VH-VL binders against q9m1h8. Designs and how they scored, part 26

Target 1, 233 residues: q9m1h8
Amino acid sequence: MEETMAEEGCCENVESTFDDGTNCISKTEDTGGIESKRFYLARTTAFEMLRDRGYEVNEAELSLTLSEFRSVFGEKPELERLRICVPLRSDPKKKILVVFMGTEPITVKSVRALHIQISNNVGLHAMILVLQSKMNHFAQKALTTFPFTVETFPIEDLLVNITKHIQQPKIEILNKEEKEQLLRKHALEDKQLPYLQEKDSFVRYYGLKKKQVVKITYSKEPVGDFVTYRCII
Below, E stands for the ipSAE of ESMFold2; O stands for the ipSAE of OpenDDE; V2 stands for 0.75 times the mean of E and O plus 0.25 times the DockQ between their complexes.

## First folded at step 10 (VH-VL; framework fv_ecleralimab)

Design D3 (at its last look DockQ between E and O 0.69; V2 from the best seeds 0.00; counts 0 for: pae E 2.04 > 2)
Fold by OpenDDE, look of step 10:
Structure D3 (fold): chain C 233 residues (1-233), chain A 120 residues (1-120), chain B 107 residues (1-107)
Amino acid sequence: as target 1 above (233 residues)
Amino acid sequence: EVQLVESGGGLVKPGGSLRLSCAASGFTFSNAWMHWVRQAPGKGLEWVGRIRSKTEGGTTDYAAPVKGRFTISRDDSKNTLYLQMNSLKTEDTAVYYCTTDYEYWYFDYWGQGTLVTVSS
Amino acid sequence: SYELTQPLSVSVALGQTARITCSGDNIGSKYVHWYQQKPGQAPVLVIYDDSDRPSGIPERFSGSNSGNTATLTISRAQAGDEADYYCQVWDSSSDYVFGGGTKLTVL
């Protein structure tokens, strides 16, 4: 009766300490990188918009790379340094100011402070506010106290240039005489023209006003050019 | 402040001639379409004619009753609008107003008017 | 020729609402403008583009335009609102056309 000693093989439990070095890659979301990129895109689009509105824009500002932008303004740009002030090509005495607002709620106090800051600027005929926060009704009303037209753009609307994504029709703004001739030629009433709403992103980009008429030319190969007219309402 | 000041009104005989002037200030006169509107005593308003801005051709249009007799002109260097009235009729008796059409086809500013009386 | 028709006169009690109409063929397809004229004074634009107010015009003045009728509404009528009121349009065939005017009396 040979007692076969079953060699209890000591399975040494190698406690594999899985040091789950979950490197918490603290996604330090380069919040600075995102912010600088956001301002770069918005500022570039603002320059393009101003160019397309007939303002004198330096080509160097339009060709600025993100890297160059960060070199000049840093990862956390000072909002005052981002300001754009350019003259109208047709009237160099008329200037437009673009102001980038902070992330803080825009109040009547904020608008008044801005009004004081820009009061020394001679020849301002228009202003654009780039908003990162909602403007309350009281602040909106305070904008009417400026001696010139103030437009507001959420910064999100300037992150992408809407004109670059559309097969860019040729757009011509009719003067008053051309509009009158158009209406007479077609025996149309002023409200019978196809319309674009004033809140339309295209209308806002070009700074078009109520009752202005735009000629839109679509080039479609092989059919040729198609022309349509739209009135802003 | 926008100001329009008419002058040159007075008494004239039928078949006579008169020239009205309108001195403009307080706005960019050269960019404005300018109009004459008249009002006969105790009557309503009647459009007389217009002149467009020079940048938009400087052309003129006239109401049917005055066409061929009246001429509108402008001197942008003097900010002045003119109305030359020839072959005047008794029915031309009115207060003549100088007006602006700076936007689209309405009269945003008015002068105080000048009285023209056509009588034998 | 294009024509605009206004009532000759409208009366309103002090503090009440006055409505002055201007009728024309398809006037709703046009922009209507309104002028106030007080005795011995020049006309003053009070409404443009159917419903817009020039600076300095009280909110009591409002305009609407639809179908064949435009309306000037004067709420909370004051003694100072007593005047002649004219509607006006632009027409492709007739150029600038005025209504005959309406005398508003405040009682």
Scores: ipSAE 0.748, ipTM 0.945, lowest interface PAE 0.6, mean pLDDT 91
Fold by ESMFold2, look of step 10:
Structure D3 (fold): chain C 233 residues (1-233), chain A 120 residues (1-120), chain B 107 residues (1-107)
Amino acid sequence: as target 1 above (233 residues)
Amino acid sequence: EVQLVESGGGLVKPGGSLRLSCAASGFTFSNAWMHWVRQAPGKGLEWVGRIRSKTEGGTTDYAAPVKGRFTISRDDSKNTLYLQMNSLKTEDTAVYYCTTDYEYWYFDYWGQGTLVTVSS
Amino acid sequence: SYELTQPLSVSVALGQTARITCSGDNIGSKYVHWYQQKPGQAPVLVIYDDSDRPSGIPERFSGSNSGNTATLTISRAQAGDEADYYCQVWDSSSDYVFGGGTKLTVL
């Protein structure tokens, strides 16, 4: 049906030159609908991730539809408007910033410019960069100069929330006291717990760091629940 | 900038009492485990005890030589750590350091210490 | 109760590599932390979790831990490295344990 209308319009606007005549053809290079959907999915996953990490997230952001997103941000959203800044529930003076990066290669200049832009944001204790391009070695080093933790996620990794698969185990993060109690009661030393690698998707989703312990509960037939503990390495 | 400032040290007779304070700034005090570590003149470092964050129950633990005589407390509204020392012995003579344990079981920041001298 | 043993003193020539050991039963199962203390000053953390450096500690400070021995290594030793060095662990039965300390002398 769209093809039919386009063909009629192009035939009506024929020009004497071949180049001018091709301008009647419907342009199909516009990817604004695909681009806005990608940002919508990634931004929704980011809010869900921040909520699950213990940040105060408005329920309206979690329930935002694609059409509502497009009404606010457009088909080609301005990236700075997509930024997320939310407080930690346990300490509202601490905030995390999520920044959506463009498609240009990320250089040390890009990181320096970002640092200047955020220098007056009081209470930042963490930042997440959502990437659409690779970072060179010097840009990666520049991230380590921030006075807080900076994480990076390729946008592709945020298009689906990995925690929503029905057969995923239950994950509980132990605080320092709970880890110590676990080790004392079982007469274990720190390095004697089984490991879970830092790059594991769930470790990345929850922002877990080296030496944190997770309690993993599997609900499998026929035995039912069983529990294991893993230390991030 | 993290700062820890101890106060309350001085000269006391055996059997006496002292209360040390540690004023903290530059970090979220309520999230930190806080410790006392002491060093007798010319000797090594010795852990005295700790108090966990209130979120993790605010519980305390003490080294055997001081258990039952020393009490650690915290006031998160004042960002202050306390050490109440009772029934003091000459063996308690030391510089007392206030320290933070924010990560997993090491001491990231130290005060400059306060001297406690127990002598007759 | 868990104990850590350090040599009383270590000497190193200026510009050479110093190695300070910390011995304990199965210390490799624990994370070892190292502190530097200069006369009249509070200790300063120089290595944590066996081999990690806090911000501001130069890369010539490094650490390792395996078996029954952890080692603090100071390459290209400088006069300013003269200090007492303490190792420390957490132990599930003995809590926080310090070594006796090692005096490093740069010749």
Scores: ipSAE 0.477, ipTM 0.824, lowest interface PAE 2.0, mean pLDDT 86
ESMFold2 (binder alone), look of step 10: mean pLDDT 94; pTM 0.955

Design D4 (at its last look DockQ between E and O 0.65; V2 from the best seeds 0.00; counts 0 for: pae E 2.1 > 2)
Fold by OpenDDE, look of step 10:
Structure D4 (fold): chain C 233 residues (1-233), chain A 120 residues (1-120), chain B 107 residues (1-107)
Amino acid sequence: as target 1 above (233 residues)
Amino acid sequence: EVQLVESGGGLVKPGGSLRLSCAASGFTFSNAWMHWVRQAPGKGLEWVGRIKSKTEGGTTDYAAPVKGRFTISRDDSKNTLYLQMNSLKTEDTAVYYCARDYEYWYFDYWGQGTLVTVSS
Amino acid sequence: SYELTQPLSVSVALGQTARITCSGDNIGSKYVHWYQQKPGQAPVLVIYDDSDRPSGIPERFSGSNSGNTATLTISRAQAGDEADYYCQVWDNSGDYVFGGGTKLTVL
């Protein structure tokens, strides 16, 4: 009766300490990188918009790369340095100011402070506020105290230039005489024109006003050019 | 501040002529369409005619009652609008207002008017 | 020719709401403008483009336009609102057309 000693092979439990070095890649989200990129895009679009509105814009500002922008303004740009002030091509005495607002809620106090800051600027005829926060009703009302027109844009609306993504028809803004001729030629009333709303992103980009008429030319191969007119309402 | 000041009104005989002037200030006169509107004593407002800006052709239009007798002109260098009235009739008796049409086909500013009296 | 019709007179009690109408064929398809004229004074624009107010015009003044009738509304009427009121349109014939005017009396 040969007792076959079963050699209990000591399976040494090699505790493989899986040092799950979960390198918490602290996604230090380069918050600075994201912020600088955001301002770069918005500022570039603002220059393009101003150019398209007939303001005198330096081509160097339009061709600025993100890297160059960061070299000049840093990863956390000072909002005051981002300001744009350019003259109208048709009237160099008329200037528009673009102001980039902070992330703080915009209050009446903020608007008044801004009004004091810009009070020494001679020849301002318009202002654009680029917003990173919501503006309350009281702050909106305070904007009417400026001696010139103030437009507001959420910064998100300027991150992408709407004119670059659309096979953009040729757009021409009619003067008062051209509008009158159009209406008379077709025996139309002012409200009978197809309309664009003032809140339309295109209308806002070009700074079009109520009752202005735009001529829109669509080039469709092989059919040729199609022309339509729209009135801002 | 926008100001319009009419002058040249007075007493004239039927068949006579008179020239009115309107001095404009406080805005870029050369860009504005300018109008004459009249009001007979105790009556309503009546459009007389207009002149467009030079940049938009500088053309003139007139109401039917004054067409061929009245001429509107402008001197942008003097910021002045004119109304030449010829072959005046008794029914032309009115206060004549100068008015600005800066936007689309309404009168945002008016002068105080000048009285024209056509009487024998 | 295009014509605008206004009532000759409207009366309103102090602090009440006055409504002045201006009627014309398809006037709702046009923009209507309103002028106030006090005795011995020039007209003053009080409403343009149906419902817009010039700077300095009180919020008590409002306008609407639909169908064949435009309306000037003066809420909380004051003694100083006593005046003649004229509606006006532009016609595609090239004419500027005034209504006959409405005398507003504040009682």
Scores: ipSAE 0.785, ipTM 0.956, lowest interface PAE 0.6, mean pLDDT 91
Fold by ESMFold2, look of step 10:
Structure D4 (fold): chain C 233 residues (1-233), chain A 120 residues (1-120), chain B 107 residues (1-107)
Amino acid sequence: as target 1 above (233 residues)
Amino acid sequence: EVQLVESGGGLVKPGGSLRLSCAASGFTFSNAWMHWVRQAPGKGLEWVGRIKSKTEGGTTDYAAPVKGRFTISRDDSKNTLYLQMNSLKTEDTAVYYCARDYEYWYFDYWGQGTLVTVSS
Amino acid sequence: SYELTQPLSVSVALGQTARITCSGDNIGSKYVHWYQQKPGQAPVLVIYDDSDRPSGIPERFSGSNSGNTATLTISRAQAGDEADYYCQVWDNSGDYVFGGGTKLTVL
């Protein structure tokens, strides 16, 4: 119930807009560089994304503060130390790897070197590359040679967790049986469902694939819930 | 590496019974919907029935000509699909294939089939 | 019960383009899948979801689907393409439906 009236800072403006959290307070808390903050934000979002996809994620990783991150990884983190490897909760023998790439252009040579480097990591069934540079067509093609799916995210796309916006609808992913029952109940063909683009941020956040169906529930306060279904295309 | 191998076909008299097996390898069998499809000699393909993955309820569906006479089951610990055929008729004479439905309602892998002949 | 109709046979000269049709009421709203079957062998998936190729199927196999007709197209026909071809859909009543099959002869 009670809050402190004494405030520390260089700003006393009570009506000011606050957007990035780096106005007055940032000078007293930011002893590191922008680079470490970007890795911290992206890595935290990656852990949240993996948890929401059903991976076993340690709560300590989700609650890590920027200052704790900097004390462990430094202001210029070693990218290999930032990697994440966690098991799928429903099948702990299946693991996902998240690799943070450097700022150098990503070539076929660097992709193949990564493949060799991870070849002894038993149980990998998926990988995510966090990119800081453009990936040429040949490097993208080389990713298809991995024995598992490889996703790419520009680091900029992971600086904010898009699912934490309070106005977002509820999203539920249908399994194959649920999709069949939906189509049969409404006498619909597969192509008659409205589409959701494969590159949509929520589709990418959950790692959804073509032909999967999501149930979207809009909670409109005076009237109640409105439900729609969309098929990934 | 996906492999489906049917067995148990043979000669049976009308009114008899036969049990077919399909041994699966090279994929997570418990996640797949599995089907039986048959082909009478010189004729086209005819869907017989399916069994869904156990995680999605494990329920079965059958084509009308076989409903009530045929039963599909699975043993996920043995990676094996079964077809129990009872009250067999001469029109049940066919090569029986097992087929995998891993994606959305098509058959990406087939066995080589086993012949069932129903005659006196 | 949903029905699919295919021609009984199609002939194509070696090196030419073969087209095999699969007709059904508003088939363009469904995804159509195609199987190749050679004598004494199991069917093999050659096209799924109207136009997608499984790994190992050459790009000279293609598919299209609109209106009441889906078509399997085989460019630069080879002797090894001689086979029976079946179309298949899933019907939203729960049935898997095959066409009657088309025998492709390469002359």
Scores: ipSAE 0.520, ipTM 0.846, lowest interface PAE 2.1, mean pLDDT 86
ESMFold2 (binder alone), look of step 10: mean pLDDT 94; pTM 0.955

Design D5 (at its last look DockQ between E and O 0.59; V2 from the best seeds 0.62)
Fold by OpenDDE, look of step 10:
Structure D5 (fold): chain C 233 residues (1-233), chain A 120 residues (1-120), chain B 107 residues (1-107)
Amino acid sequence: as target 1 above (233 residues)
Amino acid sequence: EVQLVESGGGLVKPGGSLRLSCAASGFTFSNAWMHWVRQAPGKGLEWVGRIKSKTEGGTTDYAAPVKGRFTISRDDSKNTLYLQMNSLKTEDTAVYYCTTDWEYWYFDYWGQGTLVTVSS
Amino acid sequence: SYELTQPLSVSVALGQTARITCSGDNIGSKYVHWYQQKPGQAPVLVIYDDSDRPSGIPERFSGSNSGNTATLTISRAQAGDEADYYCQVWDSSSDYVFGGGTKLTVL
């Protein structure tokens, strides 16, 4: 009766200390990097928009790289330094001001403070406010106290230039005479034209106004050019 | 402030001629479409005619009753609108208003008018 | 020729709402403008493009336009609202067309 001594092989439990060095890559989200990029994109789009509206824009501002922008304005730009003031090409006495607002709620007090700051600017005929927060009804009403037209854009609307993503038809804004001729030629009433809403991103980008008519030319190979007219409503 | 001041109204005989003037101030006159509108005593408003801005061709249009007899002109250097009225008729008796059409086909501003009386 | 039809007169009690109509064929496809004229004065634009108000015109004045009828509404009528009111349109064939005017009386 040979007692076969079963050699209990001591399986040394090698505690593999998986040092899960979960390097918490603290995503220090370079909040500064994101902010500077946001302002760069919005400011670039604003210059493009102003150019397309017929304002005199320096080409150097349109060709500015993110790196160059950060070199000039830093990772946390001062909002006042981001301001754009350019003259209209057709009338150099008329200037438009672009103001970048902070992340704080925009109040009547904020609007009044801005009004005081810009009161010394001669020749302002329009202003654009780039918003990072919602504007309340009272602040909106306070904008009507300016002696010129004030437009508001959420900064998100300026992060991408809408005109670069669309096979851009040629757009021409008709003057009053051309509009009248169009309506007479086709025996149309003013409201019978196909419409674009005033809130449309395209309408806002170009700064088109109610009752303006745009000629839109689509070039489609091989069919050729297709022309349509739309009235802003 | 926009101001329009009509002058040149008065008494004239049938078949006579009269020239009205409208002095404009407070806006860029050269860019505005300008109109004449008239109102016979105790009657409604009647469009007489218009002149477009020079940048938009400077063309003139007239209401059927005055076509061929009336001429609208402008001197942008003087900010002045004119209405030359020839071959005047008794039915042309009215207050004549100078008006602006700055936007699309409505009259933004009005002068106080000048009275034209055509009587034998 | 294009024609606009207005009632000759409308009466409203003080503090009540007046409605003045302007009728024309397919007028809803046009923009309608309204003028107030007080005795011995020049006309004043009170509504343009159916419902828009010029600066200085009280919110009591409003306009609408649909189908064959445009309407000027004057809420909370005041004695100073007593005047003649004219509607006007632009027509591709008739150019500038006025209505016959409506005398508003405030009682």
Scores: ipSAE 0.737, ipTM 0.950, lowest interface PAE 0.6, mean pLDDT 91
Fold by ESMFold2, look of step 10:
Structure D5 (fold): chain C 233 residues (1-233), chain A 120 residues (1-120), chain B 107 residues (1-107)
Amino acid sequence: as target 1 above (233 residues)
Amino acid sequence: EVQLVESGGGLVKPGGSLRLSCAASGFTFSNAWMHWVRQAPGKGLEWVGRIKSKTEGGTTDYAAPVKGRFTISRDDSKNTLYLQMNSLKTEDTAVYYCTTDWEYWYFDYWGQGTLVTVSS
Amino acid sequence: SYELTQPLSVSVALGQTARITCSGDNIGSKYVHWYQQKPGQAPVLVIYDDSDRPSGIPERFSGSNSGNTATLTISRAQAGDEADYYCQVWDSSSDYVFGGGTKLTVL
């Protein structure tokens, strides 16, 4: 086995791109290619998703316009420059990495190459792969060899942020202790909470795992808040 | 590879005290909820108590038969779980296992146990 | 306090299917976990969350849980399956509760 290190391609390299995005170009018309627009939309949704999952996300990334994106990354962005690496707010030593994959079929060799590329990145506790091609069964199995959770999203699923098309409720994810106290206080058992399916787009958006509980608060102007709890199944 | 190794078992007279240790390796000890489970000779498994991770409050809970007599503590710097047993009774005679509770409330990893015998 | 009841023993012929029950009031509202313990050894988790298998547990082990009864099923029983089996739940009032255990004998 050839132990080839790609340390320069880790999370910290993504930071320098932010500086390039703040040049003198303030606004331009959307005349670029479809490909740059797809990456812009998906990357913006990814930042919003990471913020909503509790990661520390720079506000500048959330407000980046298409024209500003194109000024920094061009009409045919290099995928390595699109990577996102941000720390968890509650534990800044834990980081998540988002990798935008190319159009080539994703194979076991592709997954192993990625594993080697990021092996020196200390503190990664999760990774998201944004896919432009199908991943065969063997490549999917290879993802389980990572020492942390690896999620996959087809780029098409990130072109629109699903939480913006409905009135967004306040979402709070309970830890194990909070779930236990909830069940004790109400004399409930685990399966007596309403469910959300593990495959649900909402569950995938927030990265919720089986048996986690989410507290959902709907704000209703005339009568106040409506609170419900849902358990992932 | 996860390993849990209990120690400190032995013979004690009723009313005596004993302290058990559980040395842990192969996982991030500070993130784990840690438990003691015991088994009297020829009998079934019985939950003794637990200590939660510090990040989730670090609190302890005990089964009724041992409440007030047993104290669970942890030293995250040494990756070690402790069970202080006071006012021991003959009914406390058992193999004591340390175990982990990573997910929602089941015991995924177990030590090999240490025997505590309480008799005159 | 919450209690779980298991039969004291179950016998199964080699190659046949064994079923070990765990009874409790409304146990179907809880997740049931199962442990195997061979003589002189620590327990080993064989089923969690009613029906899920940890890595390394053969698919011959399966579980179900409904109403007042959870069942551990061991198909194609082997001599090496001979052991004590315990069910366990978490209960909002009683915390961690084990069944009394079932000795499985493979004939």
Scores: ipSAE 0.526, ipTM 0.846, lowest interface PAE 1.9, mean pLDDT 85
ESMFold2 (binder alone), look of step 10: mean pLDDT 94; pTM 0.955

